# VH-VL binders against p08169r482to628, part 5

Target 1, 147 residues: p08169r482to628
Amino acid sequence: LLCGVSDGKQRFDLSALARHSELEQNWEAVDGSQREAEKKHFFINICHRVLQTGQARGCPEDAAVCAVDKNGSKNLGRFISSPTREKGNIQLSYSDGDECGGGQKIITNITLMCKPGDLESAPVLTTSRADGCFYEFEWRTAAACVL

## First folded at step 17 (VH-VL)

Design w1
Fold by OpenDDE, fold request of step 21:
Structure w1 (fold): chain C 147 residues (1-147), chain A 120 residues (1-120), chain B 107 residues (1-107)
Amino acid sequence: as target 1 above (147 residues)
Amino acid sequence: QVQLVQSGAEVKKPGASVKVSCKAFGYTFTDYYMHWVRQAPGQGLEWVGWINPNSGGTRYAQKFQGRVTMTRDTSISTAYMELSRLRSDDTAVYYCAREPWYSYGFFDSWGQGTMVTVSS
Amino acid sequence: DIQMTQSPSSVSASVGDRVTIACQASQYIRSYLNWYQQRPGKAPQLLIYKASSLQSGVPSRFSGSGSGTDFTLTINSLQPEDFATYYCQQSYRIPYTFGGGTKLEIK
């Protein structure tokens, strides 16, 4: 698997978003639609499983996207497919998450949009399907800009 | 006030099982993880595992995998820890302790402890 | 697993003294370090959480500092009830682990 994508002569390297060291932190997003005590926290690691440290210490070992709430942690998808270029953006898809009913497994899509100079902003949850089987994030980041 | 009340002392033979209870008072039982920590006589503290009272999900220290079972009854705000195939080195005071979910992993309230003695 | 090392293992002091206890983690744990006090025959009680946050109801003479791998518990102006055993505990990774303890005795 690649932590980047090529589109013709244009190359994109997402390595800057990957967390490997115990000294690093996962990317975090929050679903603020609920009261504080009920909020769901999301931990994301691009091209790698989430670090099982800090607030993500309970996350499943193979999760690249993890959700943590009052009920515990869930695997929202694994990094088992390389990024693709779609509509000028970079598309990430994490599949094979925990089962969410009917034999389905949770899938998470992340759309990376180029934001020059910004490698610090966190992803934003845009879709949380009611059945709990699908999540979408948008992420404006310099990593999505052409090299 | 917050209070965790544990069951009484137990004396068991090697190979037996023990089940300790921990009843929570003064707070919403499902808002906190329940941990179990043990302390052998004259020794330090050892983490056994936790249970999420909402989902029933558990995490055990590898040392106790296959031998410990944590459960809960939300209707009576009670957590249970069962340890099987007891051996002498399981002799310890067993504590239940609560941790707020999505916290920095601290135990802000403890049970009074349950002495479990394993002897032939 | 993350090993937590406390030093000293025991210390003698007098009422009114200032005492510092060290706790070192075998790896970086940010601020996921908590301190507990355990009096003889009693359950541990939380003193400090998140390395430096004082637990509600705990006297201000207790303070915690540090981050990363090295942490310190400080007790200013020891009181008679402070003679007990103190433990640090990390929660950065599972399993949670405790230091070996520091017994604070009366000189």
Scores: ipSAE 0.922, ipTM 0.957, lowest interface PAE 0.4, mean pLDDT 96
Fold by ESMFold2, fold request of step 21:
Structure w1 (fold): chain C 147 residues (1-147), chain A 120 residues (1-120), chain B 107 residues (1-107)
Amino acid sequence: as target 1 above (147 residues)
Amino acid sequence: QVQLVQSGAEVKKPGASVKVSCKAFGYTFTDYYMHWVRQAPGQGLEWVGWINPNSGGTRYAQKFQGRVTMTRDTSISTAYMELSRLRSDDTAVYYCAREPWYSYGFFDSWGQGTMVTVSS
Amino acid sequence: DIQMTQSPSSVSASVGDRVTIACQASQYIRSYLNWYQQRPGKAPQLLIYKASSLQSGVPSRFSGSGSGTDFTLTINSLQPEDFATYYCQQSYRIPYTFGGGTKLEIK
């Protein structure tokens, strides 16, 4: 699997966002509403499973996005597909998460948008589908800019 | 007042199973993970595992995987730990201990302990 | 698994003494380090959580410090009730693990 995408002339690399070591921390998402973020905690890695440390210590081993709430931890999707170009942005689709009813498994999409000069931004939860089977985050970051 | 009350001492033969209970009082049972920690006579503390009382989800230390089962009954605020295929080195005091579900992983209340003795 | 090493394994001291107990993690644990006191025949009791935060009801003569891999519990002006065994515990990764304990005895 690749942690980047090429569209002919342009190429993109998300590797700067990956977290690998004990000294690093998973990204934590910010809900557009602060009340929702206080009820459920999201831990995110890019092109890599979440680090099972600290507040994410109970997360499933192979989750690339993990939700932690009063019921425990949940796999919101695995890194099993490379990033793609979507409407001028970069999309990372994490799939094959935990079961969520009707034979479905949770999928999470992260849409990464170029923001020159800003690597330390945070992903923002934009969609939490009522059936619990789909999540979407937006992330404005310099890592999403053309190389 | 927060209190965790455990079942009484057990004497077992090698190869048997034991099930220890831990009844919670004075707090919202589902706000806390329930952990089990054991201590062999004269020895230190060893983490056995946890159960989330909402989901029933569990995690066990690798050395107990396949021999331990943790369950709970939320209607009576009670957690259980069952250890099977007992050996003499399972002789220990078994404690239940609670941890807030989103915390720095500390045990702020402990049961009184249940002595389990495994002897031929 | 993260190994927690306590030192010393035992210490003899007098009422009024200052005692320090060290705890070292085999890998980085940030501040996910907690301290417990266990009196003979009793369950452990939480003293300090998050490396340095004093649990409610614990006397101020107890303090904790450190982060990363090296941590210290300090007891100033020992009292007769402080003669017990002390354990550190990490919660940074599963499985949770404890130090081997430090038995504090009357000299």
Scores: ipSAE 0.830, ipTM 0.913, lowest interface PAE 0.6, mean pLDDT 92
Fold by OpenDDE, look of step 18:
Structure w1 (fold): chain C 147 residues (1-147), chain A 120 residues (1-120), chain B 107 residues (1-107)
Amino acid sequence: as target 1 above (147 residues)
Amino acid sequence: QVQLVQSGAEVKKPGASVKVSCKAFGYTFTDYYMHWVRQAPGQGLEWVGWINPNSGGTRYAQKFQGRVTMTRDTSISTAYMELSRLRSDDTAVYYCAREPWYSYGFFDSWGQGTMVTVSS
Amino acid sequence: DIQMTQSPSSVSASVGDRVTIACQASQYIRSYLNWYQQRPGKAPQLLIYKASSLQSGVPSRFSGSGSGTDFTLTINSLQPEDFATYYCQQSYRIPYTFGGGTKLEIK
């Protein structure tokens, strides 16, 4: 699997967003639509499983996206597909998460959009499907800009 | 006032099982993970595992995998730890301790402890 | 597993003294380090969490410092009730692990 994508002569490398060392921290997003006690925290890694450290200590080993709430931790998807370019952005799809009913497994899509000079911003949750089977994040980051 | 009250001392033979209870008072039982920590006589503290009282999900230390079972009864705000195939080195005071479900992993309240003695 | 090493294992001091206890992690644990006090025959009590945050109700003479791998618990002006065993505990990674303890005895 690649942690980047090529579209013609344009190359994109998401490696800068990957957290490999346990010295590093996962990317974190919070569902702000909920009360504090009911907030869901999301931990995201790029092209790598979530680091099982800190607040993500209870996350599943193979999760690239992990959700933590009052019920515990869930695998929202694994890094088993390389990024693609769609509509000028970079699309990352994490699949094969935990079972969410009816034989379905959770899938998480991350749309990365170029924001020059910004490698510090975190992803933002944009969609949380009611059945718990699908999540979407938008991420404005310099890593999504052409090299 | 937050209080964790554990069951009384136990004396068991090797190979037997023991089940310790921990009843929570003064707070919302399901808002905190319940941990179990044991302490052999004159020794330090050893983490056994945790249970999420809300979901029933558990996480055990590898050392106790296959021998420990943590459960809860939310209707009476009580957590249970059962340890099977007891050995002499399981002799210890067993503590329940709560952790906020989203925290830096600290135990802000402890039970009084339950002494479990395993002897032939 | 992350090993936690406390030093010293025991220390003798007098009321009014300043005492420092060290805790070292075998791996980087950021600030996920907690300190507990255990009096004889009692359950542990939380003193410090997140390396340096004082737990509510704990006297200000207790303080924690450090990050990464090296941490310190400091007790300023020891009081009679402070003679106990102290434990550090990491919560950076599962399994949670404790230091071996430091017994603070009266001189």
Scores: ipSAE 0.898, ipTM 0.948, lowest interface PAE 0.4, mean pLDDT 95
Fold by ESMFold2, fold request of step 21:
Structure w1 (fold): chain C 147 residues (1-147), chain A 120 residues (1-120), chain B 107 residues (1-107)
Amino acid sequence: as target 1 above (147 residues)
Amino acid sequence: QVQLVQSGAEVKKPGASVKVSCKAFGYTFTDYYMHWVRQAPGQGLEWVGWINPNSGGTRYAQKFQGRVTMTRDTSISTAYMELSRLRSDDTAVYYCAREPWYSYGFFDSWGQGTMVTVSS
Amino acid sequence: DIQMTQSPSSVSASVGDRVTIACQASQYIRSYLNWYQQRPGKAPQLLIYKASSLQSGVPSRFSGSGSGTDFTLTINSLQPEDFATYYCQQSYRIPYTFGGGTKLEIK
């Protein structure tokens, strides 16, 4: 698998966002609820499984995105497909997550948008489908800019 | 206020099983993971595993994998640990201890302990 | 698994003394380090969480410090009730693991 994409004219490389070592932390996003008991915490890695450390210590081994809430930890998708170009942005689709009913498995899409000079900002949850089977994040980052 | 009350001491023969209960009082049972930690006489503390009371999901230390089963009954706010194929080196006090579901992994309340003695 | 090494294994001290207990993790654990006190015949009780945060109801003579792999529990001006065994515990990775304990005895 590749941690980048080329459309014949432009090249992109997301590797700067990947977290590999125990000295690093997963990227993190939180559901917008103000109440602690209702919060869902998301741990995200790029082109790599989440690190099973800290608040993500209970996450499934192969998850590239993991959700943690009162019910425990869930696999929201694995890194088994390379990034693609989508409407001028980069899309990373993590699939084959945990079962979510009706024989379905959870899928998470991350849309990465170029923001020059910013490798520090985290992804933002934009969609959480009511059936629990699909999640979307948007991520403005310098890593999504043309090489 | 918060209290974890465990079942009484058990004496077992090698090869038997034991099931220890831990009843929670004074808090919302499903807001906390329930852990089991054991302590052999004169020895330190050893983590056995956890159960999430909402989902029933468990995680066990590798040395207990295949011999321990943790369950719960949310209707009576009670967690259980069953240890099978007992050996003499399973002789220990078994504690239940709670951890907030999203925390720095600390045990802020403990049961009184249940002595399990395994002898022929 | 992350191994936790405590030192010393035992300490003899007098009321009023300052005691320092060390805890070292075999791997980086950030600040996922907690301290417990266990009096003889009793369950452990939480003293400090997240390396340095004092649990509610714990006297201010207890303090914790450190991050990464090296951590310290300090007890200032020992009181008679402080003679107990102290354990560190990491929660950075599953399985949670404890130090071997430090027994604090009256000199």
Scores: ipSAE 0.835, ipTM 0.918, lowest interface PAE 0.6, mean pLDDT 93
Fold by OpenDDE, look of step 17:
Parts: structure tokens; sequence; C-alpha cells
Structure w1 (fold): chain C 147 residues (1-147), chain A 120 residues (1-120), chain B 107 residues (1-107)
């Protein structure tokens, strides 16, 4: 698997967003639509499993995206597919998450959009499907810019 | 006002099982993880595991895997820890302790402890 | 597992003294370090969480510092009720682990 994508002469490398060491922190997004006690916290890693540390200590070992709420932690998808280029952006899809009913497993899509000079901003949750089987994040980041 | 009240002392023989209860008062039972920590006589503290009272999900220390079972009854705000195949080195005071579900992993309230003695 | 090493294992001091207890983690744990006090025959009580946050109701003479691997609990101006055993605990990774404890005895 690659942590980047090539489209013609254009190359993209998402490696800068990958968290590997214990000195690093997972990327975090919060569902701010709920009261504090009901908020859901999302931990995201790029091209790597979520670090099982800190607030993500209870996350599944193989999760690239993990959701944590008062009910515990869930695997929202694994890194088992390389990023792709789609409509000028980079698409990263994490699949094979926890079961969400009917034999279906949770999938998380992350759309990465170029934001020059910004490697600090976190992803934003844009879609949380009611059945709990699908999540979407938008991420404006310099890592999504052409090299 | 927050109080965790545990069941009384137990004396068991090796190979037996023990089930300790922990009843929560003064707070929303499901807003906190319930942990179990034990302390052998004159020794330090040892983490046994936790249960999420909402989902019933559990995490156990590897040392106790296959031998410990944590459960809860939300209707009476009570957590249970059952330890099977007891041996002498299981002799300890067993504490329940609560942790906010989203926190830095601290135990801000503890039960009074339950002494479990395992002897032949 | 993350090993937590406390030092000293025991310390003698007098009322009014300043005492520091060290806790070292075998690996980086950021600020996921808590301190507990346990009096004889009693359950542990939370003193400090997140390395340096004072638990509500705990006297201000208690303070925690440190980050990463090295942490310190400081008790300024010891009071009679402070003679107890103190434990550090990490919550950065599962399993949660405790230090071996530091027994603070009256000199």
Amino acid sequence: as target 1 above (147 residues)
Amino acid sequence: QVQLVQSGAEVKKPGASVKVSCKAFGYTFTDYYMHWVRQAPGQGLEWVGWINPNSGGTRYAQKFQGRVTMTRDTSISTAYMELSRLRSDDTAVYYCAREPWYSYGFFDSWGQGTMVTVSS
Amino acid sequence: DIQMTQSPSSVSASVGDRVTIACQASQYIRSYLNWYQQRPGKAPQLLIYKASSLQSGVPSRFSGSGSGTDFTLTINSLQPEDFATYYCQQSYRIPYTFGGGTKLEIK
C-alpha cells in the first residue's frame, strides 16, 4: 500500500500526516453537535493504524479511524486501500470497520483537499450516516497539494 | 455524595470462584467506566480491568484473561467482578473505582474494598 | 506494559517538611499520570490527575509536575494526615499500571 498517489506528472504524498511514534498524537475530530457528555470523538491516522494511546487507548488495534463515545470505542475502518485522486482532491477510504448491522462493516471516507502551508489543521466530520455504517471527513491540508 | 459500596469480605478455597459487587450512588452510573484494582496484603496496586456500564464492554489485564468476568446491572447501578479458579496469590483487597468515560484515565472515586482470602 | 518506578520506596519526614516523590515511566506517557494517596486500611484517593491538575477537595500543598517520563509529586509543609503511601499511575496505555508506592513515614 502507498501513502500517496500519482496522477500523471502530479505526485501527492500524505506521509506527513502519518503518526508513527508514541511522541506523536492521533488526529482528532469531534462531533460538536452534541452536548459534552454525548459528544463523539474521532481519532484518525493516515496510512497507519490509530495509536492506542491517550484518549484513544481503548481503540481497536487495527483501526485507522476510531470513534470514542460513552458507549466505548469503535473501529470505523482500516487502512487497506491506497489513496486515489478524485475530482482534483485525494480520496482515502478506510474499510472493514466494525460490523454495523446486516453483515455490513463500517466505512470511512476522507477527502483531502489542498491547503497550501497548513499541516496543522485537523479533519472535519461532514457525514455521519444514521445507520452508523458510514462516515465522511473533509481535510484541508498542505499534504494534499501537488509536490 | 458519590459513593461506591462493595460487598463484604470473602473466604474461598483454591479453585473456587468469587463474585464481588460494587454499587454506585450519587452519580449517573453509565457516565463512568468502572475499574477494578486489587491490592495484595502489604503490596501495591494492580489493575484488573474495566467495564463500560453502557455497552457492557470490557477490557481485562492479560494476567486475568480467561479467569475474570466483569458485568453490570444498570437497573441497580451495580458492577460485578467475578474471579474464577482462585489461587492463594489472588488473596487481596479488591477495589472498584470509577473513571469518567472521556478522561485522562484517573479514578476519582473508590469503593471501600473487598477482602478476598484464598486459603486451603 | 509500561513500568512505573517510584522513588524513594520510603521516606521519613517531619510535620512542616517539604517532600518530593518521583515517578518514572518506562516509556513516554505525555501527561497521563495520576497520583493517589492511600492511608492505612483505606482505599486510595485521587490527589493529582493529568500530571499536574489538583483534584477537587485536595489541599493546595499537594502539587504535581512533569511530562513524558519523569514526574514528581510535591507536598509542601507536611501535615499529620499526609503520612501515608502514595502511588503514581499511568493511563496512557492499557493496561493501566501503578508505581510500587512510596511510604511516607513520620520521622
Scores: ipSAE 0.908, ipTM 0.951, lowest interface PAE 0.4, mean pLDDT 96

Design w1
Fold by OpenDDE, fold request of step 21:
Structure w1 (fold): chain C 147 residues (1-147), chain A 120 residues (1-120), chain B 107 residues (1-107)
Amino acid sequence: as target 1 above (147 residues)
Amino acid sequence: QVQLVQSGAEVKKPGASVKVSCKAFGYTFTDYYMHWVRQAPGQGLEWVGWINPNSGGTRYAQKFQGRVTMTRDTSISTAYMELSRLRSDDTAVYYCAREPWYSYGFFDSWGQGTMVTVSS
Amino acid sequence: DIQMTQSPSSVSASVGDRVTIACQASQYIRSYLNWYQQRPGKAPQLLIYKASSLQSGVPSRFSGSGSGTDFTLTINSLQPEDFATYYCQQSYRIPYTFGGGTKLEIK
């Protein structure tokens, strides 16, 4: 699997968003639609499993996207597909998450959009399907800009 | 006032099982993880595992996997820890302790402890 | 697993003294370090959480400092009830692990 995308002569390197060491922190997003005391927290590590540290310590080992709430931690998808470019953006798809009913497994999509000079902003949750089987994030980041 | 009240002391033979209870008072039982920590006589503290009272999800230390079972009854705000195939080195005081969910992993309230003695 | 090493294992002091207990983690744990006090025959009690936050109801003579791998518990002006065993505990990774303890005895 690649942590980047090649589209013709254009290359994209997403390595800057990957977290590998214990000195680093997962990317975090929060579902703002919930009450403060019950907000769901999402931990994301592109091209790598979520670091099982800190608030993500209970996350499943193989999760690239993890959700943490009062009910515990869930695997929202694994990094088992390379990123692709779609409509000028970069698409990440994480599949094979926890079972969410009817034999389905949770899938998470992340759309990376180029934001020059910004490697600090976190992903934003845009979709949380009612059945709990699908999540979408938008992420404006310099890593999504052409090299 | 927050209070965790554990069941009484147990004396067991090797190979037997023990089930310790921990009843929570003074707070919403499902808002906190319940941990179990044990302490052998004259020794330090050893983490056994936790249970999420909402989901019933558990996480055990590898040392106890396959031998420990943590459960809860939300209707009576009670957590249980069962340890099977007991051996002499399981002799210890077993504590339940609560951890606020999504916290820095501290135990802000402890039960009084349950002494479990395993002896032939 | 993350090993927590406390030093010293025991310390003798007098009422009114200042005592410092060290706790070292085998790896980086940010501020996921808590301190507990355990009196003989009693359950542990939380003193400090998140390395330096004083638990409600705990006397201000207790303080915690440090981040990363090295942490310190300080007790100013020891009181008779402070003679007990102290434990540090990390919660950065599962399994949670405790230091070996520091027994604070009366000199």
Scores: ipSAE 0.922, ipTM 0.957, lowest interface PAE 0.4, mean pLDDT 96
Fold by ESMFold2, look of step 17:
Structure w1 (fold): chain C 147 residues (1-147), chain A 120 residues (1-120), chain B 107 residues (1-107)
Amino acid sequence: as target 1 above (147 residues)
Amino acid sequence: QVQLVQSGAEVKKPGASVKVSCKAFGYTFTDYYMHWVRQAPGQGLEWVGWINPNSGGTRYAQKFQGRVTMTRDTSISTAYMELSRLRSDDTAVYYCAREPWYSYGFFDSWGQGTMVTVSS
Amino acid sequence: DIQMTQSPSSVSASVGDRVTIACQASQYIRSYLNWYQQRPGKAPQLLIYKASSLQSGVPSRFSGSGSGTDFTLTINSLQPEDFATYYCQQSYRIPYTFGGGTKLEIK
């Protein structure tokens, strides 16, 4: 698996966003719910499984995105496909997550958009499908800019 | 107000199983993970595992994997730990302890402990 | 697994003394370190969580400090009721692990 994508003259590399060691921290987002019992905390890595430390300590081993809520920790998708170009942006599609009903497994898409000069921004949850089977994040970052 | 009340002491022979209960009072049972921690006589504390009361999901320390089963009954706010194929070095006090579901991993309330003695 | 090493294993002190107990993690744990007091024949009780946050109802003579791998529990102005064994515990990674304990005896 690659942590980038090439198309003719243009090359993209997301490796700067990957988190590998216990000294680093997963990227994080929350769903904005006002009710404590309904809050979901999302732990995200790029091209790598989430680090199973701190608030993500209970996350499944192979999750590339993990949700933590009152029901425990869930695998929201694994890094098993390389990033692709999508509508002028870069997309990571993490699939083969936990079961979410009807024989389906959770999928998470992250759309990374070039934002020159801002490497250390944060992902933002944009879609949480009511059936719990699909999540989308958007992420404006210098890592998504052409090399 | 908050209280965890455990079942009484057990004496078992090697090879048997034991099931310890922990009934919760004075708080919302499903807001907290339930953990089990044991202490052999005169020794320190050893984490056995946890159960999430909402989902029933569990994690066990590797040492106990395959011999321990944690369950719960939310209708009576009770958690259970069953340990099988007992041996003499399983002799210990077994505590239940609660942890808020999203926390820095601390145990803010403990049961009184259940002594399990394994001898022939 | 993350090993937690406490020192000293026991200490004798007088009422009014200051006592410091050390706890060292074998790996980086940020501030995911908690302290418990266990009186003889009783369950442990939480004293400090997140390295330095005092649990509700715990006397202010208890304090915690440290981050990373090295942590301390300090008891100022030791009282007779502080006779107990003290444990540190990490929660940074599963499995949770405890230090070996420090038995505090009043002279």
Scores: ipSAE 0.812, ipTM 0.915, lowest interface PAE 0.8, mean pLDDT 93
Fold by ESMFold2, look of step 18:
Structure w1 (fold): chain C 147 residues (1-147), chain A 120 residues (1-120), chain B 107 residues (1-107)
Amino acid sequence: as target 1 above (147 residues)
Amino acid sequence: QVQLVQSGAEVKKPGASVKVSCKAFGYTFTDYYMHWVRQAPGQGLEWVGWINPNSGGTRYAQKFQGRVTMTRDTSISTAYMELSRLRSDDTAVYYCAREPWYSYGFFDSWGQGTMVTVSS
Amino acid sequence: DIQMTQSPSSVSASVGDRVTIACQASQYIRSYLNWYQQRPGKAPQLLIYKASSLQSGVPSRFSGSGSGTDFTLTINSLQPEDFATYYCQQSYRIPYTFGGGTKLEIK
C-alpha cells in the first residue's frame, strides 16, 4: 500500500501525518454536541493503524480510525486501500470496520484539502450516518499540498 | 456512597471452576468499566481483565485467555468473573474494581475481595 | 507488556519521616501512572492518578511526580496509618500492570 497519490504530473504524500512512534499521539476528533454520557471520541491515524495507547488503549488492533464511547471502542475502518484523488482533493477510504447491522461493516472517508503552512490542524467530523455504518471527516492540511 | 460488595470466600479442588460476584451500589453501573485484579497470598497485584457493562465487551490478560469469563447483569448492577480449570497457583484474593469509562485508567473504588483457595 | 519496576521493595521509617518511593516503566507511558495504598487485610485504595493528581479525601502529605518512564510517590510527615504497601500501576497500554509493591514498615 501507498501513502500518496500521483497522476503522472503532480505527486502527493501524506506520510507526514502518519503516527508511528511511541512518543507520538493519534489524531483526535470529538463529537461533543451530546452530554458526556453520549460523547464519542475519535482516534485517527493516516496510512497506519491507531496507536493503542492512552485514551485509545482499548481500540481494536487493526483500526485506522477508532471510536470510543460509553459502549467501548469500535473499529471504524482499516487501512487496506491507498489514497485517491477526488474532485481536486485527496481521499482516504478506510473499510472493513466493525459490523453495524444488516451484514454491513463500517466505512470511514477522510477528505484532505491543501492548506499551505499548517501541519498541526485537526480532522473534523462532517458526517455521522444514522445507521452507524458511515463516517466522514474533512481535514485542511499542508500534507495534502502538491510536492 | 459508592460500594462494591463481593461474594464470600470459596474453597475449590484443582480442575473445578469458581464464579465470583461483585454488586455495585451508589453509582451508575454502566458509566464504569468493571475490572478484576487478583493477589496471591503475600504477593502483588495482577490484572485479570475488564468488562464494559453497557456492551458486555471484555478484554482479558493473555495468561487467563481461555480460562476466564466475565459477565454482568445490568438489571441488578452485578458483575461476575468465572475462572475454570483451577490450579493451586490460582489461590488468591480476587478484587473487583471500577474505572470511569473515559479516564486515565485508575481504579477509584474496589470491592472487599473474595478469597479463592484451590487445594487438594 | 509494560513492566513496572518499583523500588525499594521495603523501607523502615518512623512517624514524622519523609519517604520517597520510585516506579519505573519499561517504556514511555506519558502520565498514565496511578498509585494505590493497601493496608494489611484491606483492598487497595487510590491515592494518586495521572501521575500527580491527588484523589479526593487523600491527605495532602501524599504527592506524586514524574512523566515518561520515571515516577515517584512522596509521603511527608508519616502518620501511623501510612504503614502499608504501596503499588504503582500503568494504564497506558493493555494489559494494565502493577509494580511489585513497596512495604512501608514501622522502625
Scores: ipSAE 0.762, ipTM 0.903, lowest interface PAE 1.0, mean pLDDT 92

